# VHH binders against q330m9, part 32

Target 1, 357 residues: q330m9
Amino acid sequence: AEQEPKELLEMSTDTERLLEENDLRPLWEVEKDFGNQFGGFEADIWKWEDIQASIDAIERDVPIADLPPGFQRRVAVPVNTGYRNAISNTIYVGVQTVSPGETAPAHRHGANALRFTIDGSEDMKTVVAGEEFPMRDNDLITTPQWEWHDHVNDGDETAAWLDVLDLPLVLDSLNARNTFENHELDRQPVTKSQGYWESQYGRARPFEDTKEDGIPGPFEGNCAATPPYRFSWKDTLQTLRQRAENDDPDPHDGYSLSYVNPATGQPPLFPTMSFRAQLLQEETDPHFHNAVDAYFVIEGEGATHVGDDVLEWSERDIFVIPPDEIHHHDPDGEAILLGMTDRPVFEAFNFYAEAEP
Key: E = the ipSAE of ESMFold2; O = the ipSAE of OpenDDE; V2 = 0.75 times the mean of E and O plus 0.25 times the DockQ between their complexes.

## First folded at step 15 (VHH)

Design r04 (framework vhh_7zox_3; at its last look DockQ between E and O 0.02; V2 from the best seeds 0.00; counts 0 for: pae O 7.6 > 2, placed apart)
Fold by OpenDDE, look of step 15:
Structure r04 (fold): chain B 357 residues (1-357), chain A 124 residues (1-124)
Amino acid sequence: as target 1 above (357 residues)
Amino acid sequence: DVQLVESGGGLVQPGGSLRLSCVASGFTFSTYAMGWVRQAPGKGLEWVSAISSGGSTYYADSVKGRFAISRDNAKNTLYLQMNRLKPEDTAVYYCARVYTYKSGSEKTIKFDYAGQGTQVTVSS
């Protein structure tokens, strides 16, 4: 009697015990549990009004000086329902504020970080690798791994920006520790003039065969390192507008510009994360991919359809699209989004997949 | 003790408007999301609208574009402006303190307290 396939999966009690005693599981059981370690990843949106209310409350309740060493950062962190630690298991997004006269003390870590300025000024600076970078509105500034960085607000208004890190990739997905170090000083010494790092990676750049262009710190790898760099919004927007005026949009991403690694001139910006400015003027076509897409709304309003869900977004909202969900954007008029994705992680291993329904 | 007291219900003709109010007491109103739920005769409880503590608004598809939720934290009052009312909107409307809400097609609203309700009847 040909045992029904279901009967073939039945194991004796002895076999089950043997597997359990040796921390082994049969493939068919393991396969069912794959992807479930972190709970459900759901499409979600965080409204700016709620974020703002929350961060304001944090500011009222918690003086920066009372925060633990190394974590003297006031940040409201969007967390996905399933993960509870970050927006995804690979990408961390936070909204950080620094009040007038405050300093977020200098530290460095193995995780890559990016700052996208929401409310900035010339007098708000992030100091990275010895250079003071002004944080103007919508500027994107890299904080590469193991580079000293601090934030100083010498202005009269509270500064706000997005912190984007690959911290969940390291801590959650790879189950590793984040290498971290506090600086002995609250503010790192400024050892570079403004524009130094940009000058290293412009069209005209020094070509020194010096091994010094390696990965900072104790880390090893095969990817090009990301340097400290400020992408001015003015320049980015200008280029984006040129694209919108002269080129055809991508059917899924609209008029998109990638923030490229200045060292290579190519995406991704980080080995673990890619960033794009996306100008949308019309509804995009549906697609799906196995990478995570997170978005910050720079300008405009609209909606993103994710499966049967509709995420209605406006300026400064944050939303996330889970892997393998069919999705498309529907702007109300013109909108500009900052796209954040872990696509490079997949590409690095030839695992990225994208398709249309 | 948490109290929610609804008012503003009544009889209206189709196409008419009503404004519901809910006065909250016994808790810090401004720190909670609030919402409206309704129960039509013979039907289960249906969420209508929610407003976060930060002011973000959410609506059921059935009322989107017709209803507007708002709050006055200084008065501990929740409002629901209902326009273009339909017979299908006939229900007892309850003010609810929301402890969890989610946006999207599967908008989930959960509440731990509700008022006594106010009757809304839409009939010609």
Scores: ipSAE 0.014, ipTM 0.404, lowest interface PAE 7.6, mean pLDDT 90
Fold by ESMFold2, look of step 15:
Structure r04 (fold): chain B 357 residues (1-357), chain A 124 residues (1-124)
Amino acid sequence: as target 1 above (357 residues)
Amino acid sequence: DVQLVESGGGLVQPGGSLRLSCVASGFTFSTYAMGWVRQAPGKGLEWVSAISSGGSTYYADSVKGRFAISRDNAKNTLYLQMNRLKPEDTAVYYCARVYTYKSGSEKTIKFDYAGQGTQVTVSS
């Protein structure tokens, strides 16, 4: 009869105290704990009707006017079972609304952010780094790292948009403290005419080198800074249609366009996240990769197969595919998705991997 | 196009054993959960067993301990070993792809069969 191995590997109480006293742990205890500090990360879906009902309920119970300064933002946040603050451990997605006559007050922060407009108008604007950007349906507007931004609804209807930020990566993984600043004014001064930021790219421009890496604020880095920029849906959709008429689809992603950094003309849009518009006209082939994919359904309906699960989606639903899960899309006719991924983080580590089953 | 071809059925005495096979084509077999459903004479469709893409096995109460499901991904083949067969096991057996559909908070498990099935008859 052989003795149990665990009993033979017992550390003495004196050894345990010595390790604990010196803030040390043996490798076999540490190795057991790695990768187990969060609950399970699941494929999941949030239906627009449930999101909308939840926002309406918050509005009934907690009027925005009764909130203290700094909290006057109404956001419903899809959360994964394993990461109760966000859709994944690296990407935050939220649905924000602003009522007529309201301002979401100006602030800036270290996390990268963009706004994808769901219900917009000519008079709903995000103001970034001194320029007013109209928020028209399905426009994508960057509010990059450390740029002042506020959201101003001078229209007569409530506006809604998707917020996408690298908050879980920045706050939870990198343990950033309060890299955040409120502006003294709710609405920042408008110091640039409309079109200013767009005009700085793909054209002649002044050479300025106020900081070698061009990264705003107290931050430094190796990537070109992402500028304030609006990608109009009209132009994006036109380009998707041109691809569909002239090119073969990618077997996994359909007709895909990357929202590139205007300063480089290349992905990723942010150092931490990439975004794409995907036109799907047929069932795709399965693949898997170690980066997260999150999706917002711009148009259409269908299903996405993730391992043994099937996520049935329709317009404005949000869904997520965990790392390493085999997946493919099966649209009902034609669909357009906004894709969001932390792939750039994996590429920065030389760690990105993708395969077919 | 998805094809599932069942075989291995036949006539067997009570207490006997039989092994069913299902050869799959037209999809990436290793990425799907698979399972068996059956239809007894004059009755509706009843699930029998399932195996996830990762190899976890599941059984209906009526067959647990007597049947064993397995898969060979290299041969695109699903198996069902049936032991201690009873007359109540008499049915046409179909293999199927198994899906867990999520629609908000609702979950539905569906067995998607496409083959002719294989007859199992336990008699005498």
Scores: ipSAE 0.032, ipTM 0.597, lowest interface PAE 6.1, mean pLDDT 86
ESMFold2 (binder alone), look of step 15: mean pLDDT 84; pTM 0.833

Design r05 (framework vhh_7xy4_2; at its last look DockQ between E and O 0.68; V2 from the best seeds 0.00; counts 0 for: pae E 7.9 > 2)
Fold by ESMFold2, look of step 15:
Structure r05 (fold): chain B 357 residues (1-357), chain A 125 residues (1-125)
Amino acid sequence: as target 1 above (357 residues)
Amino acid sequence: QLQLVESGGGLVQPGGSLRLSCAASGFTFSTYAMAWVRQPHGKGLEYIAAISSSGGSTYYSDSVQGRFTISRDNAKNTLYLQMNSLKPEDTAMYYCARTYTYKSGSEKTVKFDYKGQGTQVTVSS
């Protein structure tokens, strides 16, 4: 009986021309475009063997010594089908390698970043804010906003790590251009002995209030700055084992530890991203939430059910769960995952939602 | 207790029709994709039809496309297979199965984690 709603929204050719000439569109046209700026965000998985083969191929084809300074980086970047430069619209994940004798040159940026070590050694260092941090397997090292950082391999083996940054949010959504600077030197000066940053933020620390005030560089904000810090895998794993011995698991996440901001002792690690280590010993219950979850498999193998899909994962695989997808994990025995999420962005907007089906 | 119970099988002449049903219990039926899988005597399993959890997407093998129709009623926890233009080569045990599309890198595979006991369909003059 009544006309279809879209028929009631059609306009004359003269009206269409007037709007186009003035860079205007009627609301009913733009409303249907909201939330469709990208292609479909899909559950997806990147297998370690494919990532490693791709990095090896790049190394054969593009000698890093021939690249300009500042581009001496071999990185394989998981990209979701619906996006062009990252695993999601808010989180960038990359797998980077540095071979013996190489340096990934010093720079700084406004985007929040961390490094999760995949293949490290005592002679592979991330140098952050004047301190050399050894990159040992499964350590998490922060590279805070606007602090100089470089990666130096003085060892005999190629090192590999996971880069995690909020680059898509910062650069593509917030238009934070010119938030990047190359250092004059490839290797920043080392001005602090190893252990300095831990001494300021460890569980035992000087009583004197040594809080670092303000956000480095030209930025202002309401969140405490994240300091340079190394979360050792040895301590993290020991704590996970203690939880498994003494606590009940969360029905959705198993036994988890949050990588907190050392300055506050509370999550989130960064204003834009939270990270956790999760020990899974049994199939979890399904749930969904409007924040993205991305995962790196630290140990073990299993599957994650996402809607009608099943993502089969094993050690060092990377996978992503889109917003609002019903999902749960089914480990084969035990597995440990590094969880990554943009949940803090949703919480800052009073927009986070989570439910069970 | 998870259960899938098939019914509706029997003996039918070539060119005839049958409608199979599968009653599901012990899980949230509406959140799982489902399939019909058949096994002719002495042969392996063949996925013949699948349907998404919502019922919005269907798949058919080449051997049955255009002759069989899969459907579901999520309110009744029931999966159906309408089988038309039956041929002698359709003779098999027919199983209801709960399925997923598995992704492993670039590979996609339909698998099941549970199937019922089956119902026999025999197409013979």
Scores: ipSAE 0.013, ipTM 0.514, lowest interface PAE 7.9, mean pLDDT 86
Fold by OpenDDE, look of step 15:
Structure r05 (fold): chain B 357 residues (1-357), chain A 125 residues (1-125)
Amino acid sequence: as target 1 above (357 residues)
Amino acid sequence: QLQLVESGGGLVQPGGSLRLSCAASGFTFSTYAMAWVRQPHGKGLEYIAAISSSGGSTYYSDSVQGRFTISRDNAKNTLYLQMNSLKPEDTAMYYCARTYTYKSGSEKTVKFDYKGQGTQVTVSS
């Protein structure tokens, strides 16, 4: 039965006026506009060569001291062609550098942040909630909501890492303001010994009856808070290798490890963002989901098919897969990816959906 | 093993019609954009029609626009090319091709990575 062309429901001029005067729209018009708030979200890739050239240029052109208060951080920000503010409307990714002897001054904010070290050293520290965390290569360090944090490079080489934040979710998607505060000092006091925060969330941990919900700052919620924590790459990689040697891969994600919330022992790491290390040895099967996937290539090279596109990636590249796009990975040999996703946002509301084509 | 098998070619008079089919196997057909390319004798390959993975978008070269229709049935893993108003200049080997848009930073390139053995179309009085 040839579905008769849906007669364009023409409303009377009076009806149109009535709707307009009352800031109302008919459903069929609103529905057409759903999902079109932002420009076309496209699969995209940023090559490390370009990122590096850009961040170096920023470093040359802009002394840290000349940066505005609170933003004394040199960061190259991949922006999606359609969205233009970040890699996605939910996740911000930046490549930040700190030169020898420099300090990114202490501040805190409502947004959650994660650091993934690209070029690190023992003498490069991110100080979070009073503890100095060394930033070794491929270490993943949480900067939880409303925790004071600063970055200090006492080494002789420039440090580089990924900043990952849920800023776009808060500022753009939810149209809220980011709560932000500068510390009175450039460097926060170190009040915790190294390993303190880890010790709070081990198998043996302090047990205290507390009435506090554990969420720092003025915030309220029903999600478990994320503590300051350093995930050692050495340990992560070891576990990842064990999995690759002993277990079966996920057909879509390969051998994957989730960075779990130390407080709960479960994903997601943050209420708004989940992170995983993915070891790929073979082409994966295609699937799609309504969450965004962003990736950093830790090691290896390959390609990701996204719809009709192929993203060719190599080490330290960043790429993003839009929601609802059929995609799969095709590594050239072995590759390891850092996966970043806003899946937890969907899960929190029972909106996450995944399927195979 | 990836296979593309074209069929439906033959000899036809000017003004006639042919329908080409391409049977795909060995890959998830529904996830790839596909194209028809042709190669006249002694000439290079020419892209003449393309279709997105979903079938929602189609593209035609100027030479075949309005005469040829590309379509696909993902459930059958089959690509089609309806050719109407055929002309002698349409005489060529026709290939089904799996296509990609390769992205590397700001660079974008459309390529095909595989094509079938082809089916010969000859338009002659």
Scores: ipSAE 0.302, ipTM 0.656, lowest interface PAE 1.1, mean pLDDT 91
ESMFold2 (binder alone), look of step 15: mean pLDDT 80; pTM 0.811

Design r06 (framework vhh_5c3l_4; at its last look DockQ between E and O 0.64; V2 from the best seeds 0.00; counts 0 for: pae E 5.7 > 2)
Fold by OpenDDE, look of step 15:
Structure r06 (fold): chain B 357 residues (1-357), chain A 125 residues (1-125)
Amino acid sequence: as target 1 above (357 residues)
Amino acid sequence: QVQLQESGGGLVQPGGSLRLSCAASGFTFDTYAMSWVRQAPGKGLEVVSAISSSGGSTYYADSVKGRFTISRDNAKNTLYLQMNSLKPEDTAVYYCARTYTYKSGSEKTVKFDYRGPGTQVTVSS
């Protein structure tokens, strides 16, 4: 077995010293380390039973009042095996609960947030930018950057939802700090009537010549801001069904609807994250891309093939597909998934890549 | 339709060699792990060897380690098993199988969804 001579690119000790003293590294060394800053990112799945058991345990053990200011949120956080802070290095997903009579106090932050209701009611509300949004089952509600938000459960049952944030992108990938502020009050004042924000971004919109629709807060950028908005599941599902009845499926995503930015009418919902509802009736074709895909199972059961692995999922499970892994879905009957991806981050820089095997 | 067809089995003396082949069709071969499974008379199915979709990872049962070599040609949709230093204990029907590692939470299980009709390997003096 002719050991291919490892061309040991031997640099002189002087050269090595010179590089070290000046915080320089040769390209071949740096290249080897690229992509290895984070532990191994693996395909993974979190079963609802385990999530539920965990969040229930947290509720039993930790009164909300005992949580630190700004973090009065009981959340079970799926963490990847290699990346222990979140589901990925770009997307945070958590399962949050609020018990009857509880309030998650008002705060705002630089990170974008999305709520997807798992167990909701008319009496469970997330207040965003002065409007009370009811959290009905499978409603998707945006909590845009730097908008005040709190959660109030005036119902008789514990509410549960997904928190989806781009925190890992900011904190870990970009090594920045999250700008954060607590409100003076536990509950923000309700200053908008229900439906206000929707009315701003409907088909009929106020025409104000002067509204510099700028990015809220101290932030600057060149992306369209995401407004506070509630996507009704009823409406979403209706549209999804129409798609399934009248159109052809995407070979990879099935019958898919994107949650578009109401301000632009186009994806992505956030500059950093895109969301879609996917109705699957048949096995999809394999593909791979350099973006991360995270999923919440809204309805149904099935499996996702990821490389040599198969993730068996059922209702309310969460699973994640690492970048560059060949993958496809295999539903058992009909299934509906919430897809979450950091694809917009790549697209913003012309780095997104997708291919078929 | 997924099809797997083994070939290369036969009668061989102890110490002899055989090379099994498996022709695969009806699925994207290079996206699936593959395995050789055998069933000896009166025994259950045993995973003999497995190979990842890319061929970068291989597994061997302790009983065949050092003697058997699994390989694949993705361009030809073919799986191979080189069997050297065969022993009477290797006598079995050998199956080519499409293989998955199923993950459910923290649990991992290796499963087969398809296998061929098998080829008989008999090692006898």
Scores: ipSAE 0.322, ipTM 0.712, lowest interface PAE 1.2, mean pLDDT 91
Fold by ESMFold2, look of step 15:
Structure r06 (fold): chain B 357 residues (1-357), chain A 125 residues (1-125)
Amino acid sequence: as target 1 above (357 residues)
Amino acid sequence: QVQLQESGGGLVQPGGSLRLSCAASGFTFDTYAMSWVRQAPGKGLEVVSAISSSGGSTYYADSVKGRFTISRDNAKNTLYLQMNSLKPEDTAVYYCARTYTYKSGSEKTVKFDYRGPGTQVTVSS
């Protein structure tokens, strides 16, 4: 026979008062509240024309120098309707711009970050750990934890790129401080020639018996640090084309490449996030997984089916697939996506799961 | 092939009730959202109600809230619309539709890729 749950869970007024006065709650009350601290995350899309219009408005209204210290970055941030601070509760994506003659001042922080170039130029640089990295379209440049970085536009056109950071995970989910420091100079000293960081992780590379491999800054960890590094689009695209010429596509992801940590030669690129380039030439098979996927459309157009929704995308659109949603991609001909995921967090906890419907 | 077949329409007096049914075949019913769409004389199509693939989320047009109830039986591949407290302005051809929400930036567009032949509902004294 069935017992009414409310009858089993009724407490006396004295017991309720005692619990409340001692900041205690019975399990059956907290159990009902689990998973409901934030709104649900939705499948959603941000069209480049809307992002561009917003960036243009920000550039008119907000000089970068007028922003508060520590926030002197002009960024338009895609926010999920179910979580209003970022595209998801673990991954922050933003579109940052630097107008001609502007500098986003040098700083460093504990959160890992990368830049994926949208509109670059010869004279637009991200300067990381003493090296000027040119910002060429579709290059991926790491700005790892506790490394000085600044963005300098000495050119005559506005530059734009994606910022991708693990800020929501660090600040909101883990309740850890994003340790932060402003450099005394807006532009850090350039102390390395171009190509220095790449040279440190080539198949032929310097050897030192006493080289220090610690985690930069005040942090400790068991994972190899992610170095400053630039992944050229030319090399990435060439590799994608080789896969398309010689291999069968994955039924869910097409022809996929991982942006590996150069220090280990293995994914993930950061302990908290991994990144891939995906060449799609045909409709993929549906699947679902408990890690979030976010995408930037590098090239082409198409649609992604997510549960009851269809996200129609084209070049430079940004979209997100929430955990556990059945999804697949349907490109119009050929498309290339940048994939971004918190899957490494799930794998570190032995919690990642994936299935077909 | 996708097939949708409505039934249950008819003539009813104001304040009366009707229950529409839609038999679906030729696709995996429980993976698609469904809707009831109506066309009144001289008007375009109006989405009356929609229901998610699981049945867990529903939508109702303001004109029918509190009077109409959408439901589905995924085991029987059948969509339902219970229409209570019918008004003369509910007179229309009612269509069962397989439905998507297309998202393009901040805009949402409800579209359907398949629709049944419709069933006539007439509310008249």
Scores: ipSAE 0.081, ipTM 0.611, lowest interface PAE 5.7, mean pLDDT 86
ESMFold2 (binder alone), look of step 15: mean pLDDT 84; pTM 0.855

## First folded at step 16 (VHH; framework vhh_7zox_3)

Design s01 (at its last look DockQ between E and O 0.57; V2 from the best seeds 0.00; counts 0 for: pae E 7.3 > 2)
Fold by ESMFold2, look of step 16:
Structure s01 (fold): chain B 357 residues (1-357), chain A 124 residues (1-124)
Amino acid sequence: as target 1 above (357 residues)
Amino acid sequence: DVQLVESGGGLVQPGGSLRLSCVASGFTFSTYAMGWVRQAPGKGLEWVSIISSGGSTYYADSVKGRFAISRDNAKNTLYLQMNRLKPEDTAVYYCARTYTYKSGSEKTVKFDYAGQGTQVTVSS
């Protein structure tokens, strides 16, 4: 059978011309094209040594001063073969480094962001909304929507961290614009003592009549704003260990903790993304869901089965599981993962779905 | 207990054809990728062809265009149609359950179970 698809959907040439001239398409052509705006998303993995080698190559070949203003950042970006701008069409993951003596200049933007520290240094800090936050290995630090942030390395070693943003959702899927502003100073003024933001949540504190309700910047919304906050790895790991000693693991996710919004005490951390620390001690049961999962390996090694694929991971690797793929994890002994998901988007639309095969 | 039982091998002249079959049991056949590997005399294992759980097919360059892999999920059976056979196709052919492992920047196909094999000999 030659040209069978053409024979099935044939209109007169006059009708085709009339539709084209008026920027109209028949439903059956539109309907068959739905879901094909991006290539098929694939399960994939990026090894830490390859990421580091690539950043080193960029540093050799591209003077940072030659990059456009506002983009002078050394970031290697894992990209999906089905979407070449980020790890998925909703979540951006980047690995950023700052060498000794460098400053990543202060700016703010509408996209939500956080930093997960890979290699901290003694004098490496991220400054968010007036507070200097130390960047210790495996700390998670929020750099929320429209808050000033800059990164300062006065230490002797290169620092590295994971950047996670909802840029693809905002810019490409919603076709919006990311409002962006450079601070007049490379290093914002420090106006809060260390510990200020942490002290505002989850503790005994001065009684207050009212809470701030506003969404920062020119934005409006119905979700509580995410505050600047550092989740220390020491506390997170201690809690994971307590769960492992006292609780049963989830059959799909192991022992997990959610990085909740400190202001509400509830997930999601951002309106668009949720994050978990997951301790895996045994092979998990398979399941699938319509939200994407991305992972950074905090500790250990193992494999994740995704459909017919097996992603073999070790410490500091990054991997992604596309929507609707049957998957499960098989750690070699014990492993700890940082999980990242766009599940909150699906929940906001009442669209989240999960099942076992 | 995974079982893979091959059949259909034999002696054939160059240019001839054979159809290999593999009956699977002990697992949910339709949800796994399956493939054929071969071992020529005095050589190591070489993958030949793979069919994904969704029906997508892949072939080694040495057999592309001559061999066709297929599956019948209702019968738990994997097939390999081998046409225009050459003397270098002489080998023991094994039915295998396969996965695509992704590590570093490359993809690697591995097999976790294989059958007893069936001998294919191409000689005048």
Scores: ipSAE 0.015, ipTM 0.557, lowest interface PAE 7.3, mean pLDDT 86
Fold by OpenDDE, look of step 16:
Structure s01 (fold): chain B 357 residues (1-357), chain A 124 residues (1-124)
Amino acid sequence: as target 1 above (357 residues)
Amino acid sequence: DVQLVESGGGLVQPGGSLRLSCVASGFTFSTYAMGWVRQAPGKGLEWVSIISSGGSTYYADSVKGRFAISRDNAKNTLYLQMNRLKPEDTAVYYCARTYTYKSGSEKTVKFDYAGQGTQVTVSS
């Protein structure tokens, strides 16, 4: 059962205003609206400066230590004006921070989650399925369905990352409950050596018959499970650069790398969400599709044309492209984007469609 | 090459009417928001009216109820029906390809192309 905070701490009027003006909400407020269906959503962009100011304001008004047990999660949530729960009806994106010495307590849920590190360090750890994963800048770490996870900052600097979940799909679109469980401990036991999960899905790996490939928990399905995994930015970037040097760009996506499911070696990373690193050097060609595209700007600046709108983005901005809108990217120089999409949901049912205008 | 060619301007008496036209070429007209901007003598450019690619319309307060923007996508033509014209409507009117730039909470309407303009003079 989904646990909701019983008592919410009040933020200052200034903080509330700041959030409202920038279409941001704290997680605990957003959670109250989960399960509701709202209207459509439009192309929109959230600037990092505003996000950062907001999360700082949240921290100031509601220190994590003052949050009820089990709810020590500071998250500024970009919300679309027409869709109050998230940036879209299928994908949730939040910016979470953990300050030095803080712990986000161990829990697990049916929703799939991904962490993309914005500000990280070696001493910032997300513990997933018994392994401590360092969260270095631009690392992408999976928090698979029903795996225990917690976040611990043993460093000297506040860490920040993107929380990306399929909560809107589960709760709003499918009208399902988010199966949720708190761990009896604030921190799960570390039962795996660092690098364990990676070792399970490298080029040299245990036999498949020795792996637990089932879907954890009470869930059933036909999709391959996503394992706990850390995609290092160092490796990702290296690969991305190789592609840019040796291959041709996609007319729409530039030089793109998919974060593949380590278990299958293929996209999608999750049954419900696919992720890509995209290097853009030139203006892309317009297209449209029925999937949602959300983006985080890893590096660079530019603009994305969406219908009659132009989204002007810079580093660490978040923006979303709704379904069926003609769109293309126009980087100013070289830019790298994290692309997030619900395309796999459509593909699973042979509903995905893409076209050029 | 993107081209916008305005026509329909002229001299009219106060209370009169004019219909401006703008013929677009060099791009897919139907997929763009279009608008009219005007520049009066000694003044800066001001937005008069905008019509989205979907047909939604916007009007400056000064022209609400008097002007009507419309488009014919089959003809690649933008129109501005101007009724009950006032001396203060005297300006060069430009047809413009229009975008809404979004940067967080900031929204700005801009154009990347405009025509040569057509003179509208309202005088007794």
Scores: ipSAE 0.735, ipTM 0.875, lowest interface PAE 0.4, mean pLDDT 93
ESMFold2 (binder alone), look of step 16: mean pLDDT 83; pTM 0.819

